VH-VL binders against q9ut70. Designs and how they scored, part 8

Target 1, 155 residues: q9ut70
Amino acid sequence: MTIYAFYIYSRKCECVFAHRWKPSDRNSMETLVSQLEQNSIEDDMEKLIFGVVFSLRNMVKKITADQDQFMSYTTSKYKLHFYETPTNLRLIFITNPKIDSLTHVLQQIYTTLYVEFVVKHPLYTHVPPSAEEGGINCEIFRITLDRFVRTLSCF
Below, E stands for the ipSAE of ESMFold2; O stands for the ipSAE of OpenDDE; V2 stands for 0.75 times the mean of E and O plus 0.25 times the DockQ between their complexes.

## First folded at step 5 (VH-VL)

Design a19 (framework fv_clesitamig; at its last look DockQ between E and O 0.04; V2 from the best seeds 0.00; counts 0 for: pae E 11.0 > 2, grease 19.4 > 18.9, SAP .517 > .496, placed apart)
Fold by ESMFold2, look of step 6:
Structure a19 (fold): chain C 155 residues (1-155), chain A 121 residues (1-121), chain B 110 residues (1-110)
Amino acid sequence: as target 1 above (155 residues)
Amino acid sequence: QVTLTESGPALVKPTQTLTLTCTFSGYSISSGYYMGWVRQAPGQGLEWMGTIYHSGSSTDYASWAKGRVTISVDRSKNQFSLKLSSVTAADTAVYYCAREDFWRGFYFDYWGQGTLVTVSS
Amino acid sequence: DIQLTQSPSFLSASVGDRVTITCQSTQSVYSNNYLSWYQQKPGQPPKLLIYAASSLQSGVPSRFSGSGSGTDFTLTINSLEAEDAATYYCQQLNSYPPYTFGGGTKVEIK
């Protein structure tokens, strides 16, 4: 597995959607190893996510260069892929550090999946999303996102 | 522009494995699609068997099909295969391949002409 | 898997009649605006008529319409034509993996 998680943060820098592909199993030796890896990964990933979301200096520097909305950051354990939408939502992949940038994939998720299944959803009218309103609680988007991610060659 | 063609044997004996191939050709504006297999016994309704993403990275099967049905793709030939193991007379049907465009989703917009497979001793 | 029940199983009607076919599902998880209708004539593959419950596929005559949401959906043929003699199937996605078909409704011309 090379794609570990997907997140959406609001313009208020609050997590409004999260999907992880590594479920835990606590009842075995493999479970213990997975939890140790997960804890280590989560600590580094939380640092990366906060660093990217709250670091305006990095975004301003990238904005003065080409493709300012597309960026990624790599550590020894993870690669973080970042895309900010015109509506100031921040879409994030966390992946294996050896994967090429997926920031254009994040743009596709917004322009195609999010718009089609969240913005246009007949029974989901909380747009733009906020944490106070329960975030993006739209299961058709979660299903479609999972299906899309599984089509990627790097999955 | 889009064409789907099923090929394979018209007659299979009980207990054998049925292998069918679907060849996709033509231009698609979408970069992604799923290929599905749907069968129809004589005088009966449509029965979905499973789908595969065109790269081969994801497959889904109907609950009755698990353990008997295998769907795969040969990307170099743009061909999709269906294997149905341990066939019986109940597997006599017209077998269709059908395409779902990834972006519009959730329905089959292009269908092959179908191929009749008879299971008989 | 989701079950879809179509009613009636078959009907006979005259040219010009308004025909209504219903499709009911066992579950309504996602409003089920993701229901489609297909037409199948003998010896031919199914043809998509309606997607997303009410959207008419390109090239389909305007006498066909779809409606409904949740668990109850309807296909209507406003003025039946002789060429509309066929079997009609609904298809719905409620849970992954998708593509459950209804049992079909055969429409015959008197």
Scores: ipSAE 0.007, ipTM 0.547, lowest interface PAE 11.0, mean pLDDT 75
Fold by OpenDDE, look of step 6:
Structure a19 (fold): chain C 155 residues (1-155), chain A 121 residues (1-121), chain B 110 residues (1-110)
Amino acid sequence: as target 1 above (155 residues)
Amino acid sequence: QVTLTESGPALVKPTQTLTLTCTFSGYSISSGYYMGWVRQAPGQGLEWMGTIYHSGSSTDYASWAKGRVTISVDRSKNQFSLKLSSVTAADTAVYYCAREDFWRGFYFDYWGQGTLVTVSS
Amino acid sequence: DIQLTQSPSFLSASVGDRVTITCQSTQSVYSNNYLSWYQQKPGQPPKLLIYAASSLQSGVPSRFSGSGSGTDFTLTINSLEAEDAATYYCQQLNSYPPYTFGGGTKVEIK
């Protein structure tokens, strides 16, 4: 398994959705993510990711005169993949550093899964209070996302 | 059922600070909502005052409200608060708190019943 | 700041009439997803009718519809009913504040 986590951030870069896959390798990042989940400190990870994205975006804006698109950030331990939707949602994958850019996959997740199961889904129109308590926990979206990601060749 | 309820004094003296609280029920603070304050002077239209993310990490205010309005959140009490300083008669209005949804679009889907605040000496 | 101008400010129509309210923005709305319409009756809070410019909120009658893009948006009541007497507001919730409301359109029934 080379995909570690998926995040959606709002137009103001607050994390509104998070999903993590069980690590298959003893990568340090996988271990860190696992530990964070076990210790219920996912918020810290989300904040860290936010900080990285924010900083990188600012850097791109300052350095590049032309409209430069931030696509990915790679370290020795992980790769951050980035896509911003027309509605200014930010979709992020955290993967093994050897994985090629998944920006196109993130776009596909938005245009097909997010639009279909979150935006257009009739059940989402009537989110029961119980579903709201767990966040915008569109379970159908989560399940479909998981299934989709598992079909990826890099998974 | 999602419910929002505004509470606070009905009467405030000029120059004082207006403090209102919005208590919500029917949902928990989650990573998918903002809370906003909107007021309406008697016989007038709706005026947006400000919005806060559920965690309190982000706030936005109307231009006229900057420096005068403070919005905060108390997650332990399921409450959002509005403070408006240096009030005048012009601040007499019905004050609404509303929940902002952004998943299917951007809109205020749930509103409180509103609370009338009169500024008078 | 972005301003929204509604027209007309006041409208009187008969039951069964087609009613159209317009909302014009001083700046282009970034996405249609940022434009909403509300209905407010006296003594009541606003009620969401339309979101994302053209999406009907659950529970709202199908006689209500929204359209438009860019700087020009419209709310249409296909066949006016007596219960539709109210003031209607548009609002833009762009990525950046302010989340401005229109001035409102009061609809009365003849």
Scores: ipSAE 0.011, ipTM 0.609, lowest interface PAE 9.8, mean pLDDT 85
Fold by ESMFold2-Fast, scan of step 5:
Structure a19 (fold): chain C 155 residues (1-155), chain A 121 residues (1-121), chain B 110 residues (1-110)
Amino acid sequence: as target 1 above (155 residues)
Amino acid sequence: QVTLTESGPALVKPTQTLTLTCTFSGYSISSGYYMGWVRQAPGQGLEWMGTIYHSGSSTDYASWAKGRVTISVDRSKNQFSLKLSSVTAADTAVYYCAREDFWRGFYFDYWGQGTLVTVSS
Amino acid sequence: DIQLTQSPSFLSASVGDRVTITCQSTQSVYSNNYLSWYQQKPGQPPKLLIYAASSLQSGVPSRFSGSGSGTDFTLTINSLEAEDAATYYCQQLNSYPPYTFGGGTKVEIK
């Protein structure tokens, strides 16, 4: 198994959707996963999470300033894959550091799964519910995401 | 031109394990479909048993089937198989394998012809 | 544990008739429209006719149509043909798994 977790952050930097495939881990990856899954109950945690995402964005943008490339950040323990939608949602994969960029997969999840099962749902709002309100609570999106991700050759 | 064909014994004795195999053709095993097993007792309706992804990485079972049913895949032979343990007369049914489309809904778009399995002593 | 009830369980009609069968769920199906209809002829496997409550499967004649949402769904054959003699099943998903099938409606031609 090489794909550990998937997250969606709102434009307010609140975690509005979380799904984990890898069980609990006590290393540095579990620390990051814990931070990413934190509900935005405390403003300080929201600022820390946004700071991580913002720092990764600025760092990658400097390195790839002369190319249109998708964003990823690799450590010795994990790789973070990042995709920002036109609606300012931020989609994140946490994976084994040895797999290739999955940013194109994140884009596919947004354009096919998220649009079909979340955006076109009768109860959809253009601004996702806040983390305190339970975030994006769409069971069919979670189910189809899980099934889709398990079909990837790198899973 | 997708075809699915079930094969296995037509008669099984009570308490034995039933093994059925589904062979598919007309599409690549790497095309990303799920494959399921559905059975139908004589004169009865359809009953879902379980589903597996072509790589074997994901398997789901009906609640009654957990502990009795195992579904597996053999990619090299374009086959997936069903094992049902400790059979009884209640397991007498036509067994179908079917391909699942989860993109536009959870439904079965192609079915095998079905194989009748009778459990008798 | 969601149940699907089909009505009627049996009907007999003439070629050219408009036939309607219903499927009622004890709970709303997922997205209010994750309900499919299958046709099964004696000795044959089921064949998908309708998915997502109202979407016609490729290759299925246009005389078949589906409608409804939430808990109440209908399959209509607007002009019955002799080849339509079969048992029809509805199928739903509320949470995966399990799949749930209705009890079936047998359609006979007079």
Scores: ipSAE 0.007, ipTM 0.574, lowest interface PAE 9.7, mean pLDDT 78
ESMFold2 (binder alone), look of step 6: mean pLDDT 87; pTM 0.905

Design a20 (framework fv_clesitamig)
Fold by ESMFold2-Fast, scan of step 5:
Structure a20 (fold): chain C 155 residues (1-155), chain A 121 residues (1-121), chain B 110 residues (1-110)
Amino acid sequence: as target 1 above (155 residues)
Amino acid sequence: QVTLTESGPALVKPTQTLTLTCTFSGYSISSGYYMGWVRQAPGQGLEWMGTIYHSGSSTDYASWAKGRVTISVDRSKNQFSLKLSSVTAADTAVYYCAREDFWRGYYFDYWGQGTLVTVSS
Amino acid sequence: DIQLTQSPSFLSASVGDRVTITCQSTQSVYSNNYLSWYQQKPGQPPKLLIYAASSLQSGVPSRFSGSGSGTDFTLTINSLEAEDAATYYCQQYDSYPPYTFGGGTKVEIK
């Protein structure tokens, strides 16, 4: 399995959707995953939010050569794939560091799955629900995302 | 207009391999659909056997079916096939093929008419 | 693996009655909404009625509805018709693989 997790962040850098396929086997990746999935209010929230915002801001600054708002951040233990949508959502894959670009996949998830099952849902509003409000709760999106990712040759 | 049609032998001898074919029409083979096999013994409920993605890249089987069941797809013929090895009287059932609506999620939206297979010597 | 128990296994009711069929799961999973309902008439394949616990399939009469959360789900026929005599099955997806079906509920008209 080479694809570990998928996340959607709002324009305010709040995690509004999270889906994991496998737990991380490495402590440093587990720390990052814990930070990305953080949506609880705690005494150390300011430090955690700063870390996440700083990481996302740094990713945005690392523009890829094809200028399609796709970028990646690679370590020895994982590769983080990033795509920013026209509606200012940030879609993230965390994968094995040797996997090739998932540019096509992230864009396809947004245009075919997110738009169809979340945006066109009768209860959708112009602003996605905040993390405090429970984030994105579309079960059909979660199920179809899981199935779609499992059909990828790199999964 | 979407149709699924099962075909294969109505009678199979114990220990032989059962081969069933499902031919679909009314839509082009494409990414986005799974195909499953479900059987129903006389007077009993529904039992899932396995499911395959159209490209053949992902196939899942029920625990009891592993080692006995093989599901495959032939995209050029619009067919997927089920092979069940070492059959016994307990495999007597109506066999259905069913399409899973991948884009709308986790249910079977079209079913074949079913084909009765009797295992007897 | 998740197991599904349907209750009752058999019921007999009159045209116009409100009928409720229950499907109980042995465990809760992250989502409790991944459940579908099928209708099967004698000699016919199953027909999808409800998906995602409460979503009505296109072409299915509005008298059918689904509800539930956690481990308990219900299929309701709010005004039974003679043509509704059939066996009804629930199916879960939340713990795939495997797909699991309930044992069925046979509905007869008085």
Scores: ipSAE 0.006, ipTM 0.495, lowest interface PAE 14.5, mean pLDDT 74

Design a21 (framework fv_clesitamig)
Fold by ESMFold2-Fast, scan of step 5:
Structure a21 (fold): chain C 155 residues (1-155), chain A 121 residues (1-121), chain B 110 residues (1-110)
Amino acid sequence: as target 1 above (155 residues)
Amino acid sequence: QVTLTESGPALVKPTQTLTLTCTFSGYSISSGYYMGWVRQAPGQGLEWMGTIYHSGSSTDYASWAKGRVTISVDRSKNQFSLKLSSVTAADTAVYYCAREDFWSGYYFDYWGQGTLVTVSS
Amino acid sequence: DIQLTQSPSFLSASVGDRVTITCQSTQSVYSNNYLSWYQQKPGQPPKLLIYAASSLQSGVPSRFSGSGSGTDFTLTINSLEAEDAATYYCQQYYSDPPYTFGGGTKVEIK
């Protein structure tokens, strides 16, 4: 399994949605160790992403050419895939560092799942929840996101 | 080091379109910032008009400004522009451009000096 | 739209006084308290003083402080200086747009 987590950050860099996939198809002792490590860092994942975002701010400040389209950032353990929506939401995948860019997938999630199941949902308001993990309160979005991601060839 | 400078006409006749330009120095707008326009009528408070992302891909306008205000970006000149159509005496104000952090979007950290625009015959 | 009401609209105080300005929001401004305070002197642009309700902007004197959460926010100047004569504005950026400013508070030194 190559897709580890999905996050949505608001314009104000608040995590408003978080969803993590567990490695379910591995059958080894190393899987238990990995799961324990993942559980240890689950609470700190948003902090880690904020640290990466802060680093990106410095990179962007240095860029003076037409190179403002940030698509991904690779760490030793993870690859961060990035997509900023027209509404200034930031959608992030955390994956195995060896997989190809998922920017187009993030775009599809926004246009087909987020807009349909969050923006148009009866419980949605036009003011996003502030600095709250899982602030998107539409359970149908979480379910359809999970189903969609599991159909991806790289999952 | 960072400076924002507004430029445009000081006098505009009623029904015309006001065009103002904000030019940046000390950094590139391509570095990823949001740019806003805020105005202030004589003796009155601050009124937000709209904000644009540096690439021009996203714009937000105040409710009263929708349909009258267009904000655009010219990255090659390090400029953002405001067009306000069908002006009236109520649009007489000092117009400021201001920068907002790309990633946090929390506040306006740098402001231009402001340019006074009078709407009169 | 979130609306901000500042109180008082005008105050006159002496050098060394503690002054407080309040800003009330029509709806809650949550987490990170997306509210900032600006100082504007006559003929000059606004200058950022406080962001995230309580964070002091780099280079701003420590006599300035912000507090509050939800719907009620306060800017405090612990020991007023002559250079602090200005109009002060609160601003919220929690709602994606419109961003709104308070009506302003004019501070005059006696």
Scores: ipSAE 0.006, ipTM 0.492, lowest interface PAE 14.0, mean pLDDT 72

Design a22 (framework fv_clesitamig)
Fold by ESMFold2-Fast, scan of step 5:
Structure a22 (fold): chain C 155 residues (1-155), chain A 121 residues (1-121), chain B 110 residues (1-110)
Amino acid sequence: as target 1 above (155 residues)
Amino acid sequence: QVTLTESGPALVKPTQTLTLTCTFSGYSISSGYYMGWVRQAPGQGLEWMGTIYHSGSSTDYASWAKGRVTISVDRSKNQFSLKLSSVTAADTAVYYCAREDFWSGYYFDYWGQGTLVTVSS
Amino acid sequence: DIQLTQSPSFLSASVGDRVTITCQSTQSVYSNNYLSWYQQKPGQPPKLLIYAASSLQSGVPSRFSGSGSGTDFTLTINSLEAEDAATYYCQQAYSYPPWTFGGGTKVEIK
């Protein structure tokens, strides 16, 4: 198992969707996971992402040099993969540090699973619900995401 | 066109292992497709047995099938196979292999012709 | 595990008739619409007609339509033709497997 968690953040820097599999290093991962799952009323997501990336860099002083540094960041215990959609949603994978970049996979999740099961849903609104409103509450998106991720060779 | 063809024995004795193979052709093996097995006892309805992703990395089985059913993929032969152990007369059925498109809600869009397997002594 | 109940289990109708087949689940299907309909003629494999409750599969005649949401779904054949004599099955996916099929509805032409 090499993929630990998946998150979607709104333009307002709120975690509107979270799905965990099984963290391999619970103590180190819990701090990052708690930070990523924390709701915020601020709308400066780039500042939040910069803070997360900067904190990870300071912890272990490790960066994946042969990958887009804005798209992934690697530590000794995990790799953070990042993709921002044209609609300003931010999709994040947390994985084993040895895994190759999943930016293309994040883009595929957005264009195929999110668009199909969330955007085309009859109850879709132009602004995703806030975390206090339940975030993205779509059963079939969660199920199809889980099954899709389990089919990846790197899972 | 997409074609799925089942092959295997028409008659199996109780307690033996039934092995069926599905050969697929007419399409590229790509991510996003599952391949499954569905059976139908004479005069009865359809019963799902299990599915496997084309790379073999993910499998799902019906609860009654766990421990008796194994589905596997042989990419070199363009085949996926079903093994059903410890068969009884209740396993007499037509067995279908089918392709599942999971992107649009887990339906079977292409089916094999089916193969009748009779379990008797 | 949820159960799918089809009604009626058998019907006999004439060419040109409008026929309806219902499928009821014991629990709401996912997204209230993840239910498919299949047609099976004797000696043949099932053929997909409708997916996502109301989406017509490519190549399927427009006289077939699906409707419903949640727990109650209907397959309609607007003007029955002789080649429509078959058994019809609904199918739903609930969470992780198992995928469940209904008991079937046999349609005969008078």
Scores: ipSAE 0.006, ipTM 0.499, lowest interface PAE 13.8, mean pLDDT 74

Design a23 (framework fv_clesitamig)
Fold by ESMFold2-Fast, scan of step 5:
Structure a23 (fold): chain C 155 residues (1-155), chain A 121 residues (1-121), chain B 110 residues (1-110)
Amino acid sequence: as target 1 above (155 residues)
Amino acid sequence: QVTLTESGPALVKPTQTLTLTCTFSGYSISSGYYMGWVRQAPGQGLEWMGTIYHSGSSTDYASWAKGRVTISVDRSKNQFSLKLSSVTAADTAVYYCAREDFWSGYYFDYWGQGTLVTVSS
Amino acid sequence: DIQLTQSPSFLSASVGDRVTITCQSTQSVYSNNYLSWYQQKPGQPPKLLIYAASSLQSGVPSRFSGSGSGTDFTLTINSLEAEDAATYYCQGYYSGYIYTFGGGTKVEIK
């Protein structure tokens, strides 16, 4: 049961933050198994995120009262967990498919970490650049996110 | 059938504020589209000015336009408006409003017919 | 500043000719593919032809095609028709909600 990656997408569906956890970030006993699993199926994770981004782009066109339909998306190898903020940011976890919903954890990350360390920063930019150009470049947010995620029982 | 129509003055004096309005029909304002303004000086190319989300909650402007351009939306009238302050002869152009589809590829899919604005005293 | 340069700025060709127009960006477009092409006829607004570098807009004749990625893009008309006399513009999208148009290419029929 592992958390592989965290992403933030902007209101125009640009990836503005990306953080990945590598096998070397876990216990030595699990390093070889995690390395083989993560490296051999990296392309599947890229396909998953692409498909979800496409779905997110179309959500604003659709009248839907059923939020459960879009709270998570599961494949045989990965599960995507989703949370949309009031400012139309989309927060995403990519995890092992057996992990229970982390939507409330994503909401906590937004309220506790993003608002405190990114939004309230004196040099906050309302329109963050894409991750391709450095994205949300707030090191304290990245550090505190990493520490918080490592305390989760499913990490 | 989506239609966009620009309206406003054909002649504006230097230093004044230009105000243009775009009226749209054929789709629901709540569909989540951005709406933009693009201008074209005589004999010149297209120049993006800015875009606004249908709710009015988010606006984006070209770097040169910040401080001079304000875009707003009136959802009850199916209109969005452009204000360009402190105009000069360099602002003489045909002004287009256009609907932006960011979901499929960040492009402008429907355009108004354009309105020529001349800045002259 | 981000710039899109189109080449050539002007061309004259005969019906049936294959014509190509290039668009070069000083920076990579978002995701290396968010580049669109528009056709503008005298007295008319621009009309979308191609989006996401190579996707043909519905209702646009199949003789139009787009290709390229990153900073270099091409619009091709494989068999020019008289109705294709127009100015063609590329438009890029860049991270941070930035839109830029090329300077245009005027296509005249002989």
Scores: ipSAE 0.061, ipTM 0.653, lowest interface PAE 6.1, mean pLDDT 81

Design a24 (framework fv_clesitamig)
Fold by ESMFold2-Fast, scan of step 5:
Structure a24 (fold): chain C 155 residues (1-155), chain A 121 residues (1-121), chain B 110 residues (1-110)
Amino acid sequence: as target 1 above (155 residues)
Amino acid sequence: QVTLTESGPALVKPTQTLTLTCTFSGGSISSGYYMGWVRQAPGQGLEWMGTIYPGDSDTDYASWAKGRVTISVDRSKNQFSLKLSSVTAADTAVYYCAREDFWRGYYFDYWGQGTLVTVSS
Amino acid sequence: DIQLTQSPSFLSASVGDRVTITCQSTQSVYSYNYLSWYQQKPGQPPKLLIYAASSLQSGVPSRFSGSGSGTDFTLTINSLEAEDAATYYCQQYYSYPPYTFGGGTKVEIK
């Protein structure tokens, strides 16, 4: 199994959706995962989650400096894949560091799964749900995402 | 809701250090946004000076500003400040502080009202 | 550093006119088209109108639109209103640091 976790961050750097496939161990990857998951339940923007915000900030700077040639950030323990939507959601995969870029897969998840099961949901407003509102709580999206990811050859 | 307010001297003498402070209201300065300074000389365009990330005090400066500009943050006061050393008449400008929303694309979504600083003897 | 050239530097137009302002970059602005447009009225701070070249900021009237890619970008005001008299600036944030602003385009109502 090479795909460990999937996250969606809002415009305000709040984790509004989290799904994990591989249990984290208590190393640097677990620290990042714990920070991402903590943000999904936080409804208080006064608390700064240093590790995840700092990591994403550095990743964006590296992508920009490389003239958009890299769409991922790789460490010895994991690779972070990043896709920013036109609506300014940030979709993230955490995977085995040897995986090729999954930015196109993140884009597909947004255009097909997120639009179909979240945007077209009767309770959806034109603004994505905040963490204070419980984030993206759509069981059909979670189930369909899980099924889709498990069919990927790199899973 | 969100408000940025500049404060500092309106008049500074040549060779002195200009210090300006920006107070952030309507939320925590540590909420994950970058904070920056942009100036505008009379009748001229906008010039970016530098940016700080309040979460770790990491700074970036325009190349001309390195060695002259220092930006710092005081999270307890919800403020960030600009120090510009060795000022000359060329530093006469309206100084704006602004919030930079890098999560939505590295642009400035909220601006202070601006404060005019005149450098003269 | 990426440099931005705005054209024209000045224009005068009537209410109801369609006006266009161009911003030319010395280098391509890739990915999310990291280019924004601001409106500044005398004595006021700049106001964000457009980000990512074509995305309209919330609260900005729909008569404003942005387009373009690569090195050539355009701000369009579909039907000019009296309140639109202002100086308009483009800004790139693809090459950071520094951020670069265009020289500005002053729009006057006849």
Scores: ipSAE 0.006, ipTM 0.486, lowest interface PAE 14.4, mean pLDDT 74

Design a25 (framework fv_clesitamig)
Fold by ESMFold2-Fast, scan of step 5:
Structure a25 (fold): chain C 155 residues (1-155), chain A 121 residues (1-121), chain B 110 residues (1-110)
Amino acid sequence: as target 1 above (155 residues)
Amino acid sequence: QVTLTESGPALVKPTQTLTLTCTFSGYSISSDYYMGWVRQAPGQGLEWMGTIYHYGSSTDYASWAKGRVTISVDRSKNQFSLKLSSVTAADTAVYYCAREDFWSGYYFDYWGQGTLVTVSS
Amino acid sequence: DIQLTQSPSFLSASVGDRVTITCQSTQSVYSNNYLSWYQQKPGQPPKLLIYAASSLQSGVPSRFSGSGSGTDFTLTINSLEAEDAATYYCQQLNSYPPYTFGGGTKVEIK
């Protein structure tokens, strides 16, 4: 599996949505030890993402084309794909560093899935609550995002 | 200082199940590594058998190995194991365990010393 | 299924010689550069020399270099030393998985 996680950060750089993909298991059950270790991995990934997002706040964007609004950041361990929406949300994929840019996929997620299932939802407040306050918890968006991402050739 | 050490029987009879264990040290078991098995028949080249991502127990096997090979991990003992069922003389080989970096991946950076397994009556 | 063909299967060369080994894939490797080279001496496990076609593994002498992209790759030993007598293997991944190894090239010192 080459896509590890998807995040949405607010204008204030607060994580408001998180979804992580675990490697597929042969068994239908995970041991308690395996579950604890997986949670530790996810915490480490959150720390890595925070560090990268913090760095991106202060990075000068190098735009080589008039319409190029996309950026990615590659390390030896992961590649961060970044897309900033017109509403100042920051959509992020964390993937294997070998994956081609997914910024157009992030744009598609925003225009197709986020707008349909989050923005048009009756409880939408325009300013998403912070992750500390529970963030974006629309289950239809989470389910549809998961299904969509699993159809990508790089998943 | 990373070390991988294979252990198991040196001689197995045809139709039996071969079980090999790889014990690792010098790094913490983490999501950062896949663990693989590669074998080499006498005088022949390297043949990949399968890999496991230990945190999720996610496994991938060579096409010929599906149905015969099972790879599993015991995180508490820093071990992963290979079971190969219904062995024949064609399974006589040196068996290596090897580590792959999960993030930068697709190559094996550390290998065990190898263990020779002979399948004979 | 991707097949890797190494050429030559055997070569004999003198200390100080420049040696080249080629690896040809039937299809482009992943990202056109996910090809690695290993050295195996008799009685020893394989040792990683080169990854991502041209990246030298830490601790490997600089006389080893890799080049190529897509389907055609080369391992070069700029000045052969006695300890370089070994069998060399290329390895690729096009889609996860499987891993495929070349048939090997045996290098002897004359």
Scores: ipSAE 0.000, ipTM 0.481, lowest interface PAE 16.4, mean pLDDT 75

